# Ledger of designs, part 96: VHH binders against q9y6x5

Target 1, 379 residues: q9y6x5
Amino acid sequence: LPPKLLLVSFDGFRADYLKNYEFPHLQNFIKEGVLVEHVKNVFITKTFPNHYSIVTGLYEESHGIVANSMYDAVTKKHFSDSNDKDPFWWNEAVPIWVTNQLQENRSSAAAMWPGTDVPIHDTISSYFMNYNSSVSFEERLNNITMWLNNSNPPVTFATLYWEEPDASGHKYGPEDKENMSRVLKKIDDLIGDLVQRLKMLGLWENLNVIITSDHGMTQCSQDRLINLDSCIDHSYYTLIDLSPVAAILPKINRTEVYNKLKNCSPHMNVYLKEDIPNRFYYQHNDRIQPIILVADEGWTIVLNESSQKLGDHGYDNSLPSMHPFLAAHGPAFHKGYKHSTINIVDIYPMMCHILGLKPHPNNGTFGHTKCLLVDQWCI

## First folded at step 3 (VHH)

Design p28 (framework vhh_7zox_3)
Fold by ESMFold2-Fast, scan of step 3:
Structure p28 (fold): chain B 379 residues (1-379), chain A 119 residues (1-119)
Amino acid sequence: as target 1 above (379 residues)
Amino acid sequence: DVQLVESGGGLVQPGGSLRLSCVASGFTVSSNYMGWVRQAPGKGLEWVSDIYSGGSTGYADSVKGRFAISRDNAKNTLYLQMNRLKPEDTAVYYCAGGYRSDYEAFDIAGQGTQVTVSS
């Protein structure tokens, strides 16, 4: 039988939540598996970019999903979350479910993971659900487990995505201990349900399960706003993305727009595309705009208005508040092992190894994840 | 339940005017980010205009100076006043709104209203 892997994402699950709240079900999962305490995600630290980096092993400039709102200068197409079904946006990389289906006669299954309801390189997950935030975790789990147990050719790679704790992190902010405690307890209960369902179906002993996330969350405030209207008039540029990374397409001379922005706020950095720090790996793609504004942690860029959000992400990927974790259990993984840090792009080559797939060229380093795996020498 | 219902579309000659309306139920227009997006035949979605909870407005270059977004908070209704209409403005116009989430530019969208600019 080929190895099987279920990849689960709880959106916006900040790594240090594990230290500040109780997770009895997740802790039992980790006790018999592995924990990576910090996953250094890719810049920008947003949902669509990082979910695609997990399954491709590529930086955003390489896989082409460079933000949740994008403009492509060559084709003049606009991308928003509401129209993410165009394969054009996703075709700059090959996600693992496509590789899984094409290298050997295997099936893939998906419940809501970004990109899985889109045909990419003319290949869509063998079993999938169209994105709908109203669909319960239980319904997503029921479909995934049905497909894992009743498919021909066999489902060997499955994904499951859940919107929390990101939605509540935005609404309440990560420092709201009372509300976040309630939300995180519900997530831990869902993890318990997941484990119970897999055990009931006889899948638990032979299935590799990864639980991870795409980014963290930081506290925002009405006292930490950057009013872009005080820097520059709307007639000078088209706004492609706003906060906390603003993507600016100049309508006039680029240098004039840059000069109006560069000293407007002590709480944001203004970059010409070619001056974006190399450490971000956020430069070499037509969907990255000529001027990028990067707000300091906890600061929100606005257009002459207040912001209702109490938490946000998208900030510098060196910030611990932006980091998720990774936990895993299954025959490929050691028992009771803790690892400090990996890069989010390292998850892809590790998953390819577990599934026996040849990875496409990627930015991950397999050596960084070796100590998690029973079949690897890690020194 | 949250609903957005667009109206006011129709056939108009080049140079004419139309006012689109979007009636919201299940949420408050004045406290939410809202906007208009359009889809021309055989094209992708194009952002047209938006208004933030604080009243700040934005417009696509193709419509700037011709279109005006507004709202009537008492009627819980969003408007798009379209002047000096051109054949290239022919599209289905959608009202969209809500808090910007990470996987949605808008949390909700209506069913659209057809605008045809032709002689």
Scores: ipSAE 0.000, ipTM 0.179, lowest interface PAE 16.7, mean pLDDT 88

Design p29 (framework vhh_8dlx_2)
Fold by ESMFold2-Fast, scan of step 3:
Structure p29 (fold): chain B 379 residues (1-379), chain A 121 residues (1-121)
Amino acid sequence: as target 1 above (379 residues)
Amino acid sequence: EVQLVESGGGVVQPGRSLRLSCAASGFTVSSNYMHWVRQAPGKGLEWIGNIYSGGSTFYNPSLKSLVTISRDDSTNTLYLQMNSLRAEDTAIYYCATGYRPEFYTSGFDPWGKGTLVTVSS
């Protein structure tokens, strides 16, 4: 039987939530599997970029999904979130489901993972659901388990995406313990449902399951706003993305726009593209704008208005508040092993190894995940 | 109930201008972040531009000076003025509200049926 892998993402699941809230079902999953306490994601710490990094093993400058809102100055195309089906945006990398379908006589299945409803290099996931936030977790799980059991060629790679706790993290903020406790309990119950469904279908003992997330969440406030309109008029630039990383396309000389923005706020760093810190790996792509503004943790960039969000992400990827976790269970993984930290780009080459696929060139290091795997020697 | 209704579409010849309207009820346009987006046949949603509650406007750079977004607060109506229409402007046009960075997680769902613009010679 070929090895099988189910990759599950709970959007915006901050690593710290594991220490501050009760997760009886997730704890049972971890006891018989592995836990990576922190996953260092890629910059910017946003949904689309990090979900694509998980399945390609590439930094954003390399895979081309550099933000949730993007502009390509060469082709003059604009990208707007999940409903943009133009393969142009996704074709700078080869995600694992495409490799899975092209290297082996295998199928892939997807319940709403970013990019899975787009033909990438003329290949779309064998089974997929078009993105629709109103579709329940149960319906997504029903489809995934159906496809895992009833497919020829066999589904060997499957993905499942869920919008929480990100949506509630934005609405309530991560410091709202009452509301977040309720949301996180529901997520733990969904994990329990997932495990029970796999056991009832006879899949649990032979399926590799990874539960992870793309980023964390930090508390925002009406007291921590940066009003961009106070320093520069809209006639000088086009705004490609706003907060907490603003992407600025100058309409006048770049240096003049930079000088107007440079001293706008003590809670924001202003970078010319070539001055973006090397540690971000966020420079070498036409979709990265000439000027990038990076707000300090918990600060929101606005245009002469109040912000409605109480939590946000997108901040510096060195911040622990931006880090998700990774838990895994299955025949490829040790039981009861805890690991401190991996890079989010390391997940891709690990998954390729589990599935027996030859990875495309990537920024991950297989050595970083070796200790999680039963068939590897961990020095 | 909150409702947004788009209107003003139709068949128009290349090079001409067209103004679309979005009438809001149960909802105040001037107090919210508003967008115009479009969906061409066989494609996903393309962002055209937005207007913030304070009145500031930003546009898709691909559309340059070809579009203008405005509002009439007294009639609670959002407008999209399009000039020099081209065949590639053929699409269903929607108005929507929401904070852009959360479209994926929040589910971008236009509140109206949209208005069809067909640019044909």
Scores: ipSAE 0.000, ipTM 0.428, lowest interface PAE 11.0, mean pLDDT 88

Design p3 (framework vhh_7zox_3)
Fold by ESMFold2-Fast, scan of step 3:
Structure p3 (fold): chain B 379 residues (1-379), chain A 121 residues (1-121)
Amino acid sequence: as target 1 above (379 residues)
Amino acid sequence: DVQLVESGGGLVQPGGSLRLSCVASGFTVSSNYMGWVRQAPGKGLEWVSDIRSGGSTGYADSVKGRFAISRDNAKNTLYLQMNRLKPEDTAVYYCATGYRPEFYTSGFDPAGQGTQVTVSS
């Protein structure tokens, strides 16, 4: 039988939620599968960048989705609409669904994963749903399972994206145990529904399923605000992205803008593009602006206003609060195995191996995921 | 010792109706996630409808508004009422469950022969 893989993302599922809340359905999934306790994501720790890193195995400077809001200085194009279908933004990399369709006579299916409703290198996912946050998890699951069983050529790679617990993490903050408990219980119930649907359709025993996320969440406060308007007049720069990583395009001399920002707050670091720490792998792309501001964990950058967010992400990727987890089950995976940490870019070459695809050059290390796989040795 | 037995299929003309039944033994219908899946000639399994332990229901887009899932706890039976049938509904229909709470032994793929539904003129 040809190998099949379903990749599921619950946006903003912080790794340590697994230790602080009960997940009976997810724990049953893990008992007969594998768990990676921490996934070190890419910087910046935002939705679009990390979702694209999962499916390309590349750092943001290499795949070109460097933020959820972007400006390209060469072409003068702006990206800030999640419904923008311009392939320009996505064409600096080849995501796995494109490789799946081009290397083998196979189909891909997608329910809302970022980039799947856009033609990339003239190739769009064989089956997809246009992004719409109002579409239920059940409708997304219905379409994915229908496509997995009723496609010709066969669907061998499928993706499913869900906006929670990220939306609630922003609204309530990750420390709101009452609201987060309710949201996380609902997610565990959805995982239960997913497993039961796959069993009913005869898919469960032969399908590889990965459940992961793009980032975590940290608590914010009205007491932890950085007001940019107190640092510099807005006439001196164009703001491309705001918080917690501000992307600054100077309208005057870059050094003058840098000097006005450099000592404005003890709770943010200000970098000229060439001085961005090498460990971020966030420097070599035209969409990375000349000056980047990085707020300390839990601090919010604002323009002379309060912030309504009680939780946020985008912070330094070394922070455990920014890390998601990865759980997997299926014929490719060991049963009952726990692993401590992998890099989010390692997921792509692992998925290529499972599907029998030749990976495009990438920043992942296959050796980091070998111990998860039944056909590999851990040495 | 869980057994699910489907019945109620047959030959109908387009626009007709059928009611499928699934009798459960060794398993309590009211306590468990259950549903209907179908397999058209030469195709894979397609999810049709489900009902959860709490009573919430789901339907495939292709059957929504035409099919209704229900259960009779006293008879330990799951039903699928199929209205305004189309040639595209022609398939073998299977009763299935995937629910596995701690002390149940259910959670199987369709175990029975299913029930054949043919919609033709």
Scores: ipSAE 0.000, ipTM 0.362, lowest interface PAE 14.9, mean pLDDT 88
Fold by OpenDDE, second read of step 4:
Structure p3 (fold): chain B 379 residues (1-379), chain A 121 residues (1-121)
Amino acid sequence: as target 1 above (379 residues)
Amino acid sequence: DVQLVESGGGLVQPGGSLRLSCVASGFTVSSNYMGWVRQAPGKGLEWVSDIRSGGSTGYADSVKGRFAISRDNAKNTLYLQMNRLKPEDTAVYYCATGYRPEFYTSGFDPAGQGTQVTVSS
């Protein structure tokens, strides 16, 4: 049988939730598979960029999804979660489902994973769902498993996306133990449902399953705000993206805008595009604006508008609070193995290996995941 | 109840024309991302054309200048006008949207649905 892989994302699942809360179903999943305790994601640590990095193996500057909100000055196009269907934004890279889709006797399926409902390089997944937050996990799971089981050509790669615990993390903050315990219990129950469904269909032993996330969550507060209106007139720039990494498009001289912002707050770093730290791999793309503002962990960039978020993400990708985890189970993976850390871009070459796909050029290192795989040397 | 129903396919000679229709129910075509995809024998699902909620259109390179996507809001219907058809256009054509309810109504492979287009001399 050809290898099959299901990639599951629970948005905003911070790695240390595994240490601070109980997950009986997920722990059972891990016990019979592998765990990477910390996954270093890409900068900025936002949903669309990191999900695309997982499936391309590329840094944001390379795959072109550099934020949840983007602007292209040449075409005058805008990208947002409500306007993400233009292939223009996605075509700077080739995601794994497209590579898989174009193989002989293979097809791909997707349940609301970012980019999967968009034709990329003139190719769209054979099976996909439009993003709709009102659609239950059960319905998404039922569709994915149906496609995995009954499709011709067979679905060999599938993605499943769920919005929690990110939404609740934003609402309650990650330090709200009472509310987050309830939310995370529900997540664990969903994992239980996933495993049960796969067993019932006879897929469990032969299907490779990866459960991961795109980013973590940090605690925010009304006492940690950076108000840009106190530093610069709003008429002098266009805000393309906001907090905790703001993308600034100057309407006046860039240097003047920079000078007005550079000392705005001791809890915010201001970078000209050419001065963005190399470690971020966030420079070589026209979609990155001339000036970016990076708030310190737990600080929120605001205008005169009030922010109600008690948790947020998008901060420096070296911060542990921004890191998700990765767990996996299936014939390609060891049982009962734990690994300390990998980079999020390392997932792509691993998935390509599992599926027998030739990877496109990428920033991942296959050597970082060899110890997870039964057919590789662990040295 | 959400549903998409394709029609208008058939057998044509090279250089011929067809007009495909997709009638939607349960949602508004003009408010959603819509498109056409096709699957030739032994091939993966290929994107053909799309129309965004705002009305902007896109086309695969292979069909640019020959195909035209449109919609009738009153009829809640999506169309694909196909001109100067080629043998390589032979495929089952599916109406596409982020939500594809026709794939969820059966336990069998939904590939049996859509509308067949055959271009042959």
Scores: ipSAE 0.000, ipTM 0.259, lowest interface PAE 12.5, mean pLDDT 92

Design p30 (framework vhh_7uia_1)
Fold by ESMFold2-Fast, scan of step 3:
Structure p30 (fold): chain B 379 residues (1-379), chain A 122 residues (1-122)
Amino acid sequence: as target 1 above (379 residues)
Amino acid sequence: QLQLVETGGGLVKPGGSLRLSCVVSGFTVSSNYMAWVRQAPGKELEWVSDIYSSGGSTYYEDSVKGRFTISTDNAKNTLYLQMSSLKPEDTAVYYCATGYRPEFYTSGFDPWGQGTQVTVSS
């Protein structure tokens, strides 16, 4: 029987929530599995970019989903995370569900993972749900487990995405212990439901399950705003993305726009595209704009307005507040093992190994995840 | 269109009991977070209780804990609030809603239905 893997994402699950709140169901999962305490995500630390990095093992400049809002200078196309299903945006990489379907006679299943409702290289997940935030976790789980048990060719790779705790992290900020504790308790209950459903259906003992997230969350404030309108007149540029990483497309000479921005606020860094720090791996793609503004942690870039967000993400990927965790359980994984850190791009080659797939060239390092796996030696 | 219909309110004496019902159309109660909220005359909306029945989780406002019990009947797609040891301060219009406590305090709450009036007096 081929190995099976279910990849679960709880959007915006900051790693240190595990230290500050109690998760009895998640702790039981970890006790008989593995925990990676911090996952260093890719820059920018946003939902669509990092979810695609998890399933491709590539930096954003390589897979082409460089933000939640994008403009491609070559084709003149615009992307919005709300409704864009154009395969153009996703075709710069091959996600694991496509590899799974094309290398082996196997099926993939998806409940709402970003990109799974789009044909990529003329291949869509064998079973999928069109993105709809109003669909309950229970319905997503029911479909995934039905497909895992009742598919031919067999479903060997499945994904499940949930919007919390990201939505509540934005509304309350991660420092609102009272409201965040309730949201995180509900998530722990959903993890308990997931485990019980898999046990009830006889899937638990033979299924590899990864629970992870795309990014963390940091506290924002009305006292930490950068008003872009005080730096530059809107007639000089087109705004492609705003906060906390602003993507600026100049309507005049690029150097003139840069000079108006570069000393405007002590709480943001202004980069010409070629001067973006190498450590970000955020430079070599036509969808990265000529000028990028990067706000300091907890600062919000606005256009002569207040911000309603009490929490946000997208900041420097070296910040611990931006890091998610990874927990895993199943026949491929050790039991009761704790690891300090991996890179988010390392998840893809690990998943390919578990599924017996040949990975496409990627930015991950299989050696970083070897200690998690029963069939590998850890040094 | 999603429809929530609240019933079961009425006039009761202090120490009495009532059971509120919310009949749901357009989605499944067992797979959603469901809540009861109330508004006393001249006061703001107050979250009372929520349930996620598939996960076995129930939560209560401190002033009602031990007196109120939230539950669902999945076959009837109905949410209930069993209220016991009722006090005059429980007098309010009671609304059911989808969601849980954080959503009511940050996103603003628009009631789906007309609510059901509970009056606790002699």
Scores: ipSAE 0.000, ipTM 0.176, lowest interface PAE 17.6, mean pLDDT 87

Design p31 (framework vhh_surovatamig_d1)
Fold by ESMFold2-Fast, scan of step 3:
Structure p31 (fold): chain B 379 residues (1-379), chain A 122 residues (1-122)
Amino acid sequence: as target 1 above (379 residues)
Amino acid sequence: EVQLVESGGGLVQPGGSLRLSCAASGFTVSSNYMGWVRQAPGKGLEWVADIYSSGGSTDYVDSVKGRFTISRDNAKKSLYLQMNSLRAEDTAVYYCATGYRPEFYTSGFDPRGQGTLVTVSS
């Protein structure tokens, strides 16, 4: 039978948490597998964009999920958490579960990964759960492990998504040692539960498991606010996304809007779309607005209000605080190997290789991950 | 340990045919993409063809479409390249490789075996 892969994401798991807190279960997983210490994610460093980059190998300007809140200038459609099930938003790329199902006779299973409850190119994951944040990790794990035992056609690719430590990172901030220690210990216990259940079900020795995340987290403060209302009146623009990357759609003269914003705060950069730095790969898509504001690390853009967020993400992807990690275990992976850095877009071609799938054109480089794999030459 | 052993090359006249073979060991052949890459004298590596792990999907560089056929036998742990209507420009060392197209011909690709020399000359 074909090889199997389970891809697990713990949202907002900053890479350096591994050095500042104890993870006995995760460390046991890594001891018998591989660790990539830093994964350089794509800009903007937000949940939906980076989760879609993991499974497509594409920059956001190419896969079309450019933020958690979007406006498409051509169709006049709006994207928000409440309407993320419109296939229109997801159809600019082909995620790995679609490719897995369309190449030969294979099935995919999904527990809450962004996009898996949406038909993309008329294909939805063979087994899936509609997104519901109230569903426990245990229920998600029970469904995934049940589906991984299906053999007609076999489930060869499965995904599992969990909202922590992102929710707590926002609430407490990553510098709150007491609260973050408690949260991260619970996550480590969930990793222990995952490994134990795979072992009890006889799946552990033949299953490839990747544990990763979409982004990190940085400390915010009421002392680091950028009040957009002090810069510009609401009558000049429509706000598509706010913080820490604001997406501005001008209602009047674009130059006048730009001029009101460009010198308003020393703690944000203001870009006309054509001036967005090339290194972001965040320009060539109709869902990227004419003016983009990028706050400095730890600064929050607000509309004449306080912010209750003590942690946030979305910042410059060169910042180590925005980087997650990747750990993996299974027959495809070496044991006890550490690697320093890969790009988040490199995960997709690696997963395609493990599953024997032909990848769609993508921005990843297979060579960056080959040293993790037992069947590759690495001299 | 991954081992790939290529064979079947030789000297052939223009318009002739050759069948290349690759014997694979040290990994699960049935779960991996496989392909052929070549290196002409004084040139870089060029991807030629690849084949999906089950054998159901194949792809080729434009210059060999209709002339070359890639196939595999997972039970025998073997990969093949049937080359018909050979041209002088097909002269190269041919390497068997695992993985997909971007790995085969970009920086970071490593030929797995010694290769097999194909010379097309009158």
Scores: ipSAE 0.000, ipTM 0.124, lowest interface PAE 20.4, mean pLDDT 86

Design p32 (framework vhh_7zox_3)
Fold by ESMFold2-Fast, scan of step 3:
Structure p32 (fold): chain B 379 residues (1-379), chain A 121 residues (1-121)
Amino acid sequence: as target 1 above (379 residues)
Amino acid sequence: DVQLVESGGGLVQPGGSLRLSCVASGFTVSSNYMGWVRQAPGKGLEWVSEIYSGGSTGYADSVKGRFAISRDNAKNTLYLQMNRLKPEDTAVYYCATGYRPEFYTSGFDPAGQGTQVTVSS
């Protein structure tokens, strides 16, 4: 039988939540599987970019989903979360479900993972759900497990996305122990439900399951706002994305806009595109704007207004608060193994190896994940 | 599902006024960035005006001082008050969310049918 993989994402699951809260179901999963304590995500540390990096193994400048709101200078097209179904935005890379369907006579299944309801290179996931945040975790799980058991050609790659704890992280902030404890306990219960469902359906022993996330969360405050309207008038620029990484398209001379912004706040770095730090791998794409503003951790860029967000992400990917974790269980994985750190782009070549697929060129390094796998030498 | 319905256009003489409306369903006007764009006959889309969730506004140089963007949170409706209209303002006007460019190309979201404004001599 071909190997099978279920990739599960709990959006905004900060790595250190594992050390600060109790997860009995997740800990039982890890005990018989593997844990990577920190996953270093790609910059910017946002949902759409990092979810696409997981399934392509590419930096954002290479796969083209460079933010949740984008403008393409060459084609003059615009992108937002609600307009994510134009294939143009997703066609700069080949995600793993497309490779799975094209290299082998196999099917893919998807419950809400970003990009899976879009035809990419004329290929859409064999089974998918159109994105709808109102659909319960149970309904998503019911569809995924039905497709894993009742498909021809067989579903060998499946994805499952859930919006929490990101939504609550934004609303309450990660330092609200009472509210975050309740939310994280609910997520642990959902993990328990997932494992129980897979066991009841006879899938558990032969299915590889990865539980991960796209980014973390940091505490924000009404006392940590950067008012962009205080230093520059709207007539000088078009705002493509706001916070915590602002994407600025100048309407006048770029140098004049830069000069108006560079001293706006001590809590924000202002970069001309060519001066963006090389370590971000966030420069070589037409969708990256001529001026980029990067707020310091916990600071929110606003336009003469308050922010209701008590938590946010998008910040520097070197920050531990921005890092998710990765846990995995199944026939491909060791039991009871802990690993310190991998890069989020390393997940893609590992998944290709598990599925027996030839990866497209990517920024991941298979050697970084080999210690997790039973068929690899690790010393 | 998100829907925007534009209305209020029509034929008007130079120097006249019109008020455009955009009724939103499936999302909340007061908590979202919104704007107006227009397309003149034979031309591409042009950004006209914007309003941010906090109430800050922006205007294209061609309309600044003549147009005013506003919203009614109780009616979940975005407005564009257009004063001292010129023949150059003749266009189909669209309300949009999620975009902040001075120009839109295919794929503003959500897109309505727009409302026709004709300023005739």
Scores: ipSAE 0.000, ipTM 0.139, lowest interface PAE 20.9, mean pLDDT 87

